Miniprotein binders against q9bqp7. Designs and how they scored, part 26

Target 1, 240 residues: q9bqp7
Amino acid sequence: VPQNWFPIFNPERSDKPNASDPSVPLKIPLQRNVIPSVTRVLQQTMTKQQVFLLERWKQRMILELGEDGFKEYTSNVFLQGKRFHEALESILSPQETLKERDENLLKSGYIESVQHILKDVSGVRALESAVQHETLNYIGLLDCVAEYQGKLCVIDWKTSEKPKPFIQSTFDNPLQVVAYMGAMNHDTNYSFQVQCGLIVVAYKDGSPAHPHFMDAELCSQYWTKWLLRLEEYTEKKKNQ

## First folded at step 2 (miniprotein)

Design sd5hC2
Fold by ESMFold2-Fast, scan of step 2:
Structure sd5hC2 (fold): chain B 240 residues (1-240), chain A 84 residues (1-84)
Amino acid sequence: as target 1 above (240 residues)
Amino acid sequence: SRTYEIEVRVPSPEKAELLKRWLEEMLRERGVEVVSIEVDPETGRVRIRVRVTSELELEYVLELIEFLAKDLGIEIEVRVKEVD
């Protein structure tokens, strides 16, 4: 499949703000159907090395914590990530969230970790919002679209427990971001153009989060790799 | 793009060669541009030169080195510097 038939950027859209842009961030709900999600495509096209590293990590954790301890650990990691995303949505959304929810969510080390990033985030246009690439037939749920240091970005918030990093999550994070970007740029529910990405890795102990900015050129490079992963997924499904 | 030299001190030359083999395979599969990986047979030092397109890609390389070392049960020292 030629990359020129499926560009990441939409030439008919502007990345500049205009007076008709919504002042309230969009939150389009994700609809269940047979169309694959970005996450599913990436999970089903993992390399042998990614699978090996994940299984080795699981084995080491189970050895260290026991089966029950590992289950509790993974549940806690999931819950912390969920709370972190809920806190960010609350901080960045219109002021109609419950005060007690905001208090509880704002107390985590992860939120302290991202404070210096948040001061550079403005002009929020979408939060926890569904995207669909109408031609390539995939869907996703992106975290945030906002201006970071004056540039409109798809922003992906990640949590990391520094002693036990998830190698696989760093592998595919750029692919996830550009997949959402390409979908949004070709989704009729949105009217603006996004050309940049930002992956923010927050730390549990409150250590300063690491921002990984992706300019338009880098996004285009990762878009090519995403298209290959999507093609691999489609071939696997066709041959089953 | 930026080029980095990563120096890893490994306890033995045979452990260094094992680490080199796995790094070569895994980094190339990920699409990381590996300029060179050299092992000093006398000291077991591994010098890895990579060209990365982002800080996240450098983080992956460093994380992979640490993960493989822990999985192999070896203690390592890592030094990183940007080169031109």
Scores: ipSAE 0.000, ipTM 0.276, lowest interface PAE 12.0, mean pLDDT 78

Design sd5hC3
Fold by ESMFold2-Fast, scan of step 2:
Structure sd5hC3 (fold): chain B 240 residues (1-240), chain A 84 residues (1-84)
Amino acid sequence: as target 1 above (240 residues)
Amino acid sequence: SRTYEIEVRVPSPEKAELLKRWLEEMLRERGVEVVSIEVDPETGRVRIRVRVTSEDELELVLWLIEELAKLLGIEIEVRVKEVD
């Protein structure tokens, strides 16, 4: 049963870099079966308020754009997010050939938006990599693990359009980050410990991205909330 | 990117074909790469193979499947696995 008995940080792991750490970023493939993903847990445990707000957003957008306009808008937002993540993986990869190949992906306003954040990112440890918490029985696919301003972080890249940003669960973004962090810290595929998170919101028009840094204390607070969501998911599944 | 196989069990073959057609349209409109969608007429199974670049993209696919099932008035079973 998930309780405060399951800490986010692994006491047997050091947050200091080892000389033996791999120089190439890890990219572990995601295997899905009966165990839930972080995003599935969050989607299945949304509050009534979150559900209401998302439905109202959908209705408002349809009213403004029409039904066909809404379909086009959501499709375009999705495609832009996909290309943004591909571009970031290419940029952060140490492989020169990949950077050269993806020139078309590097020209978006979203990439311009994150340039000042990327200047502070180094020591990339993992990119588009699967994590699993074997004891708590959940999995996830994280965007990036790297040093941001000298601190090792789970980094999550988000896109937003102005004036009408696509509504993702903004309340759940910190939960997503700490869920990945806790899983990675207890996953045998990884040897390091992450204690910080970073959510980066990039803008289509190229205006400067907003970084939302989460220190160890904040991560611990959100971890407690994630454990409650995971417990709620487990109870809901048991009673089906 | 990663490839996933999603298996959906649908109560009737005609509704399975309808789910396939609507899902193909909606996923392509949303920029999701659809490798294949196959219907087994004997079992009502729909096998969907998609290539996704993030877990959020996979969750969008799963959400669309559930929303289409609601629209069709059917209850479904869904299984997911990563493939080559």
Scores: ipSAE 0.000, ipTM 0.128, lowest interface PAE 15.8, mean pLDDT 76

Design sd5sA1
Fold by ESMFold2-Fast, scan of step 2:
Structure sd5sA1 (fold): chain B 240 residues (1-240), chain A 84 residues (1-84)
Amino acid sequence: as target 1 above (240 residues)
Amino acid sequence: SRTYFIWVEVPSPEKAEELKRRLEEELRKRGVEVVYIEVDPETGEVLIFVEVTSEEELEEVLRLIEELAKELGIEIEVYVEEVD
């Protein structure tokens, strides 16, 4: 159990729309800060298993592709993910019409992969938006907050080359989602409550994306694990 | 106790899944603590992460892998690294 426990949900907030809510999705810019990001905390507190698996995967890729091939591969994976997120932001933004959207940006296998998920997504409240937990002192940039099948969710979009997740990303995705959720629920820039998460894994070949829905109970369980990782990070920082 | 990562190169994905299934069953029967055991979808390797209480237990695990591979008629390469 974490020494410095804090609740993930804010009892003063509701998941229902409020008249004071903006008509367009929030997009608060992420500012450079001394305060650690969710991704930094997770990267600095990887388990021995995660470190070994990541290093083993890296060495196998280098053996197969060569060092230059591996650099190109990782750069392409990063670029594909960035383009996928840009396309999703465009699709989900109410200010953009079909005529104004970039046709090339919308025509990837990844976008085809998520079509059936997008049909169940509505009521978008935040896109590519910064969150800060003022009490626990961490920041993050979340992908999306929207209703999925009628439930308000923090939604995280992931890309995969194969219809299976990369070994390096299998462990911490739920922690990332709940960390953003807890920050947003206690961030004064937001007025609503999110209690559910959704991790969507999209596939390069257009195979149907895999949705991993997280209800409030599951989010609470992962929140405890996130608090332990944050505590571990804080202790490591003190020792440097 | 110590943790070890073991990965097994197998000629085919079908044989890898069969080896995994047999290993999971036998390791469970022997009371070995398996953190996970899965077939890598890209390489077809059987990936095993175990916690053992002694080097003799590790040797038992490695011997079991070789014995099951022989029983299944497959040629394998086994790699082992201690995780610190």
Scores: ipSAE 0.007, ipTM 0.293, lowest interface PAE 8.6, mean pLDDT 79

Design sd5sA2
Fold by ESMFold2-Fast, scan of step 2:
Structure sd5sA2 (fold): chain B 240 residues (1-240), chain A 84 residues (1-84)
Amino acid sequence: as target 1 above (240 residues)
Amino acid sequence: SRTYFIWVEVPSPEKAEELKRRLEEELRKRGVEVVSIWVDPETGTVYILVEVTSEEELEEVLRLIEELAKELGIEIEVYVEEVD
């Protein structure tokens, strides 16, 4: 496949800390641009099956909650996810860079769910930070880059509520992680190399979160799949 | 024939992948029309989209899922919805 020409890892970068690296985690703002985001690429290249399953889930939820109830439910889920990410950013930011702390955000069941994962997280290098792949021309906003059990990872925090999952987002999460990884590894705003991924699924009831670690080989495998999705997006955009 | 969406909650993604592998093998041997089957790597949920010719065939699929879970020593939760 021609996409094999684009590597996920940058041979000119190391994952070792450099004395010239900032002591504070990077937080580069995402700028609106015509360049597609990882999320947009994934959403516009869903398979017919993925679209069907997402629509089926929506229809079922509407039947159970009513149209207004469904809107309230999805709005609440989105807000809870946003608050969870804000709480994690606050927890992982050094105290010296912390401008304001919201005590209420730190008490959610989702935060209790991830406590055992957070014990293994250190050496935070980026939080809520924009990435751009200069050669492949896509952008993204990643949650966190930090060491998990001593290995530098792109970490993606997810919230989950059974019985009605967001089917579309769940099986695209590994693609999202490697897309961010490849972008960061080729983004001039960053100087380090990330070779591992971590998807952490947190639960509303405080049950222990599930960590899904992705080693370098697994990341390379998902990178190939991401490149196919990116190529499909480019072709669809050209034919619109 | 009617299409059914089945999802199976499994304790871990590793166990979910094993259950999927065994299900694909057994469903193929039984001639069941599997539209798609995959594992959600984050939650460990096995998703199955099947086309069946009768309620009895659906019950056979559900029974197979329970039997394989028992063989693998895992506790599961199974959900089924008819697709239009």
Scores: ipSAE 0.005, ipTM 0.183, lowest interface PAE 11.7, mean pLDDT 78

Design sd5sA3
Fold by ESMFold2-Fast, scan of step 2:
Structure sd5sA3 (fold): chain B 240 residues (1-240), chain A 84 residues (1-84)
Amino acid sequence: as target 1 above (240 residues)
Amino acid sequence: SRTYFIWVEVPSPEKAEELKRRLEEELRKRGVEVVEIFVDPETGLVEIWVTVTSEEELEEVLRLIEELAKELGIEIEVYVEEVD
């Protein structure tokens, strides 16, 4: 059990719309400071198995592609993910119009992959927006907060280059989602409550994306695991 | 040889533990190299890490998973990913 337990949900907040809600999705900029990001905490607290498998994957890729080829491959995967997120932000923003030239530059098989998910997404409340948990001292940049099939969710868009996606991203995706959720629920920049998560895995070849919905109970279970990872991170930093 | 990550979605945590136990037993009998089999207590997923010497051996592992699920009377969903 975590020593510094804190609730994921805020009893003073509602997931229902209210009159003070912004008419446009929030996009709070990420402020650089010494407070660790969600991704940093997760990366620095990987299990021995996760580290071993990541190193083994890296070694094989380097053997196949060479050091320069591996860097190029990793850079391309990162760039494709970045462009996918930028395209989704544009598509979901009511005040942003993607010009045809820019749209063609960002469009990919990943966008085709998520079409059936997007039809069920509405009521966008936040896009590419910073969250901070002042009490637990971590920050994050979430992709999207919107209703999915009528439920307000923290939505995380993932790209998967079949057959060989990043293994560590798969392991920690639910922790990432609930970390953002808990931070947002206690961040004064936001007024609403999120109790559900959605991880959407999009595919480069346009194959239908896989949605992984997380209800409130599942989010609470992953929240406890996130608190343990955060505790481990804090302990490691004290011994540095 | 190649390492594969297989996850199996099982209807309950109790059934997940039972499937894990049976898989550990049967894979060892067949001489398959098992890196780890883990039941995620939060999701009920059974995570299987195996190193196989051929595509045929991977197919054998997948068939075994399906046969054990049928034997245990459970519906499963299986995901497979090569991790090398």
Scores: ipSAE 0.000, ipTM 0.117, lowest interface PAE 17.1, mean pLDDT 78

Design sd5sB1
Fold by ESMFold2-Fast, scan of step 2:
Structure sd5sB1 (fold): chain B 240 residues (1-240), chain A 84 residues (1-84)
Amino acid sequence: as target 1 above (240 residues)
Amino acid sequence: SREYIIYVEVPSPEKAEELKRRLEEELRKRGVEVVYIEVDPETGEVLIFVEVTSEEELEEVLRLIEELAKELGIEILVEVEEVD
């Protein structure tokens, strides 16, 4: 139980479409700040199990690829993820048509992997957009806010390369989603309420992506865990 | 409470996935706090990370693993490591 609890949902907001809502998805730029990002908080408060898994994975990869090969591999994974996110932002932007897009994007493994998920995504409200929790003092850059199967969600797109898993993001994905959700729900740049999350794990070989839907109750449970991580981060920074 | 990593070597990847599925079901029914369960694609091992309130609870988890392996007709090798 966190010492300084704060609600994830904002009672002053609705998840229903409003006539005053913008027709174009919001894209608020992320400003560099002394305020910590969601990813920094999570990286600096990893559990013993997460640290052990990450260290074991790194040691195995270094043994197989060498130190330079490991760095090249992780750089390539990052680049693939960045390209995947850029492609998704382009696909979901309302100003583009299918005819205007590079048809070869639809043949890439990761994009092929998410096709069945994209069919259920509509009503996009934000893409690659910055969020800030003014009261709890953290910032983040969320991937997407849209309706998934009729429910407004914070959607986080993840890539997975087989056969070797990218272990580092496994435990914290739900925390990342709810951290963005809580920030957006209390950020004056946004007017709507999000109560659901969706983590989509896309596969390099084009195998169907796995959607992990998080309802309001599950989001509330992970929100409590996020508040504990944030408290741990704050305490750690004060003592350094 | 204490945290443990349990490594289960299984004869094949498909048997590992089957054991993982059964373990997920049974551990949830028993209210065991599971931090992580996955099949390591590189080694084929089932990795189980649990938080237990007592050594008795750990023994129950280990017994469950053995019982499920026996039911599935697979021979396994189990290694347990405490998170220090």
Scores: ipSAE 0.000, ipTM 0.207, lowest interface PAE 12.6, mean pLDDT 78

Design sd5sB2
Fold by ESMFold2-Fast, scan of step 2:
Structure sd5sB2 (fold): chain B 240 residues (1-240), chain A 84 residues (1-84)
Amino acid sequence: as target 1 above (240 residues)
Amino acid sequence: SREYIIYVEVPSPEKAEELKRRLEEELRKRGVEVVSIWVDPETGTVYILVEVTSEEELEEVLRLIEELAKELGIEILVEVEEVD
């Protein structure tokens, strides 16, 4: 799947943000259907090396925590991530002043971790919103589209037990971001163009989150890799 | 301590196996915790999973990889990533 046949950026959309268009929805709900999600494509096209690392981590955790302990640990990690995303959606929503905030949700270490990043975030365009690439036939649910330090970004919020100071430390997260970006840029429900990405890794202990900014060139490079993963998924599905 | 996966792309699978053997020997001598090391025979990539107690220890591992590759006359491409 050549990038020039399926570009990440839409040539019919302006690079200049239209912040005043009230007809563009802030949140579109994800509809249940058979079209593959970004997460499913990535999970089903893991390399043998990625599968090996995942199984090794799983085996080590089970040895440390036991089968029941491992299940509880993974459930807790999932729940903490879900609550973190809910808190961020609440904080960044322009309608939050009309809604009672859960004070306990807003006091987590993860929220403290991202405070310095949030100070640089403005002009929110989408929150927990569904995207679909009409021609490539995949869907996703992106966390946030907003201006970070003046640049419109697809922003992905991550929680981590370990510090991740390098972008290489985020594995498939850059692919996830560009997949959402390409989908949004070609989704008729949205009218703007996003050319940058931001992966924010938050820490439970409140240590400062690590932002991994992706400019247009880097996004284009990861888009090519995403297209290869999508092609692999399609081929694998034909053989199942 | 932290775990890192190091990807070393080597031009040939046979040279990748040689680099792996030398790395296992040298890292063991230096007391570095090697969780696993393996070669992808189709791509010639050496994967090194290490557990390190400091950034300095990680840099020592990366330096050793470059030194051994140079000694063996191998041109390599190295990428490193922290494991979840």
Scores: ipSAE 0.000, ipTM 0.187, lowest interface PAE 14.3, mean pLDDT 77

Design sd5sB3
Fold by ESMFold2-Fast, scan of step 2:
Structure sd5sB3 (fold): chain B 240 residues (1-240), chain A 84 residues (1-84)
Amino acid sequence: as target 1 above (240 residues)
Amino acid sequence: SREYIIYVEVPSPEKAEELKRRLEEELRKRGVEVVEIFVDPETGLVEIWVTVTSEEELEEVLRLIEELAKELGIEILVEVEEVD
């Protein structure tokens, strides 16, 4: 957007490993701040279509499960997602002492679902790590930064009970990924450049996860849409 | 060229699949570049991702969608998003 145009990639940064790069994955803690998070911006600026689809899904689930059943279902989905992320952080961490403790976490259908993706993941640089865009004033907590098939990616792990065969079916997930990418590329806590994204949708029954790879061009396209959402959020808060 | 995603709400999954089939055929005949057409089996939502060379071509795609909906006897809701 003309008013707040900012590049996703930092021309002062290299996308190649440096000998001075940390040997262990970074895990910057998310600090409490008045600055909005990526998820907050996206929730406050949902499109009419997104709101409609969410309400339609909610109504169908309530009809099937009842009000209390729906609450239990959503709580269970959240808990399973959290456990999945904890297991992935453990698997991708280079610390030997963590592997033995986490054996029970490694046996879920979601972990089975991602095995073929994990074999192509290496060079982990950040796990469950906070990012802040110092100029655009937003924060986020990204899942993982690692090489996927030789390309450095912001990787976002998702759980789903439904197939997600096309990236568009994930709606805001591409925006979330590029928001983290842009923030990391301009965050002084990090020294490297990320130009690619990966959304991995894992399935409860162990069916093979769907990887949605985003090259630099696609990331740039979604970055423009993220900037529009951020501007909309900022304007709504000024007029509140 | 510009990319757009056109979201079309269709009342039934069967009619959504029929709309997708007809759109694939007609857009190909018109030389419109189609990146993807996806039908959400749960919601019946049809997502049409196209590359167009002009605003006029986008309007042609939107008119085609309305024309096919009329032929199929369905009422639809349409939203358009530009992929920048």
Scores: ipSAE 0.000, ipTM 0.109, lowest interface PAE 19.4, mean pLDDT 78

Design sd5sC1
Fold by ESMFold2-Fast, scan of step 2:
Structure sd5sC1 (fold): chain B 240 residues (1-240), chain A 84 residues (1-84)
Amino acid sequence: as target 1 above (240 residues)
Amino acid sequence: SRTYWILVDVPSPEKAEELKRRLEEELRKRGVEVVYIEVDPETGEVLIFVEVTSEEELEEVLRLIEELAKELGIYIEVIVEEVD
């Protein structure tokens, strides 16, 4: 039970666009400062088990690929993830025309993987945009805010080597999504409200991406868990 | 922003601890968000989690690691991966 409960949704906001809203999706730059990011809060509240699992994964990959192969693998994973997000931002930007060099981004297996999801995405309102929760004092950089099958969602694009058909297999990703949602709903740079989330797990081989839709009730449940992680982070920082 | 893990293979535990101290100081001076930095007790490597707002910032972190290694007179190997 969180001691300092705060609502995820803002009763003064609507999911309907205002006439005064910009016609181009918002892209507010993230400024580094002493306010913790969503990612930092989650990483600083990892269990010892999560830390050791990360290290064991690292060692198993080195055993499978060799040290040189692992370096190439990790470099390629980084580059592919970057290209995937760049391609999605380009595809979803209104009036954006992909340049000749960007044509290579569209040919990745990850982009093929998400094609069926993209058909249901419209009404983009924010892309690669900073959010700050002014009351709870945390920041983040969200991937996308758009309508998915008619519902306004915070959308988080993930890449994975292995199938993730269940939301439980995406670990802290639901917490990340609701943290961004709650921040945006209380950030003065935004005027609309989001009540749904979507985690899209794309696959390198082009296999159909798994969409994990989070309705308002599920978002509220994960929001409570995010508040507990944020409280744990705040207490650890106070007691250092 | 994006979080990266950086694994630095250091030839000795004493040098690993010194590299960690120097990195922590220099990264904070530069305003880089250090999520986690420790010497791995099993491997003796320096494990760094940093949050960066741009590719250029990640490159600056990697260059700093190389520069500090030169100052300490050590040869290092670096592995970088995005945390998702």
Scores: ipSAE 0.000, ipTM 0.122, lowest interface PAE 15.4, mean pLDDT 77

Design sd5sC2
Fold by ESMFold2-Fast, scan of step 2:
Structure sd5sC2 (fold): chain B 240 residues (1-240), chain A 84 residues (1-84)
Amino acid sequence: as target 1 above (240 residues)
Amino acid sequence: SRTYWILVDVPSPEKAEELKRRLEEELRKRGVEVVSIWVDPETGTVYILVEVTSEEELEEVLRLIEELAKELGIYIEVIVEEVD
């Protein structure tokens, strides 16, 4: 149990839309400062299993591709993910606020993969938007907040290579989702309550994406784990 | 044949144990050689050591893991490493 426990949900907030809600999705810029990001907290508090597997994967890839080949591979994976997120932001933005984007970004296998999920997504309230938990002292940049099958969710888009053996280097994606959720629920820049999460795994070959829905109870379970990681981060920084 | 570590991160130890039981049953029915399988109760990780005769067989094992996770209503993350 965390020593510095704090609730994920805000009893003062509603998940129902109201007249004061913006008609255009929010996009608050992430400000550079000394407050740690969700990704930094998670990176600095990796479990022994995560560290071991990441190191083994890195060594295997370096042996296979060489150091320069490994750098190129990781850069390409990062770029593909970035382009996928840019395409999704473009698709989900209202026509009036759309940025001009390369047509090729909208014609990837990953975009084909998520089409059936996107048909169930509506009521977009935030895209590529910064969140800050002032009480717990962390920040983050979330992908999307929208209704999925009628439920308001923090939505995280993931890419996966199929059918080859996967190395998904992050067991922390559910923790990222709930960390963003808790921050948004207590961030004065937002007026609504999010109680659900959605992790969407898209496939390069266009195979149907897998939606992994996180209800309020599951979010609460991962929130407790996130608070323990945050506590560990704070303790490690105190001892350095 | 090749041997692989498959690590499955599960949100709760109870769900991890349930996934383990169902995996053991289904892999046995399919004739897949499971060298070892156990759950780390502190992390909710299912550790699977499996011997496969082809890459296609490994992919079938990974698909089974995803199917069982979906039936149990859980989100999982998977890491696969070949044993040297």
Scores: ipSAE 0.010, ipTM 0.286, lowest interface PAE 9.8, mean pLDDT 78

Design sd5sC3
Fold by ESMFold2-Fast, scan of step 2:
Structure sd5sC3 (fold): chain B 240 residues (1-240), chain A 84 residues (1-84)
Amino acid sequence: as target 1 above (240 residues)
Amino acid sequence: SRTYWILVDVPSPEKAEELKRRLEEELRKRGVEVVEIFVDPETGLVEIWVTVTSEEELEEVLRLIEELAKELGIYIEVIVEEVD
């Protein structure tokens, strides 16, 4: 059990649409400060197994591509992911008019991969939006909050080089999703409650994306694990 | 019940796939709850996620991994971590 437990859900909030909700998705800008981000916390608290897997992958890639080739490869993967997120934000924004150049960016294999998921996404409430947990003292930038198959979700879009048909194969992604969810549920910039998560793993070759839906019970389980990672981060920072 | 993450370093991709196949078969016969077993194509490691009801059952799983490695004529290194 975490020493400093805090609830993921806010009992004062509802997941139902309200007439006072804005018609345009929220996009709160991320402001850099000394407060740690979700990704920083997770990167600084990797398990021994996660570190071992990352080192083995890095060694294998360097052997195959060389040191300069590895740097180019990782830069290209990052750029492709960034473009994928930009394309999704454009597609899901109801106020955006697509231009010819934007339309060409939207024709990637990754976008083809997620088509069957996108048809079940509606009621977008936030896109590329900053969240802050003022009590637990962390920040994040979430991809999307929308209804997936009628349920309000924090949706995280991922690109992957290998198939990830199991949620366990996504490593820290469930922790990232619930960290954003808990922050949003207690962030005064937002008025609604999110109780579900969705991790969507898209593939470059256009193979169907794998959706990993997280119901409220599963989110609560991962939330406890996130609190333990946050506690570990805080202790490590105190000892540095 | 407790879940364990077991990593097996196997020197050959062919032997990694065979070890995975044999583990799935033998663990099913023994009634062990397997969350996931896969060969990571990027690292070449066999990753095993199992839920066990006792320390004795975990010892049985680890012994099985060693027995199958000997049968396949391979040297392996094993890392075990308890997961929440």
Scores: ipSAE 0.013, ipTM 0.468, lowest interface PAE 7.2, mean pLDDT 82

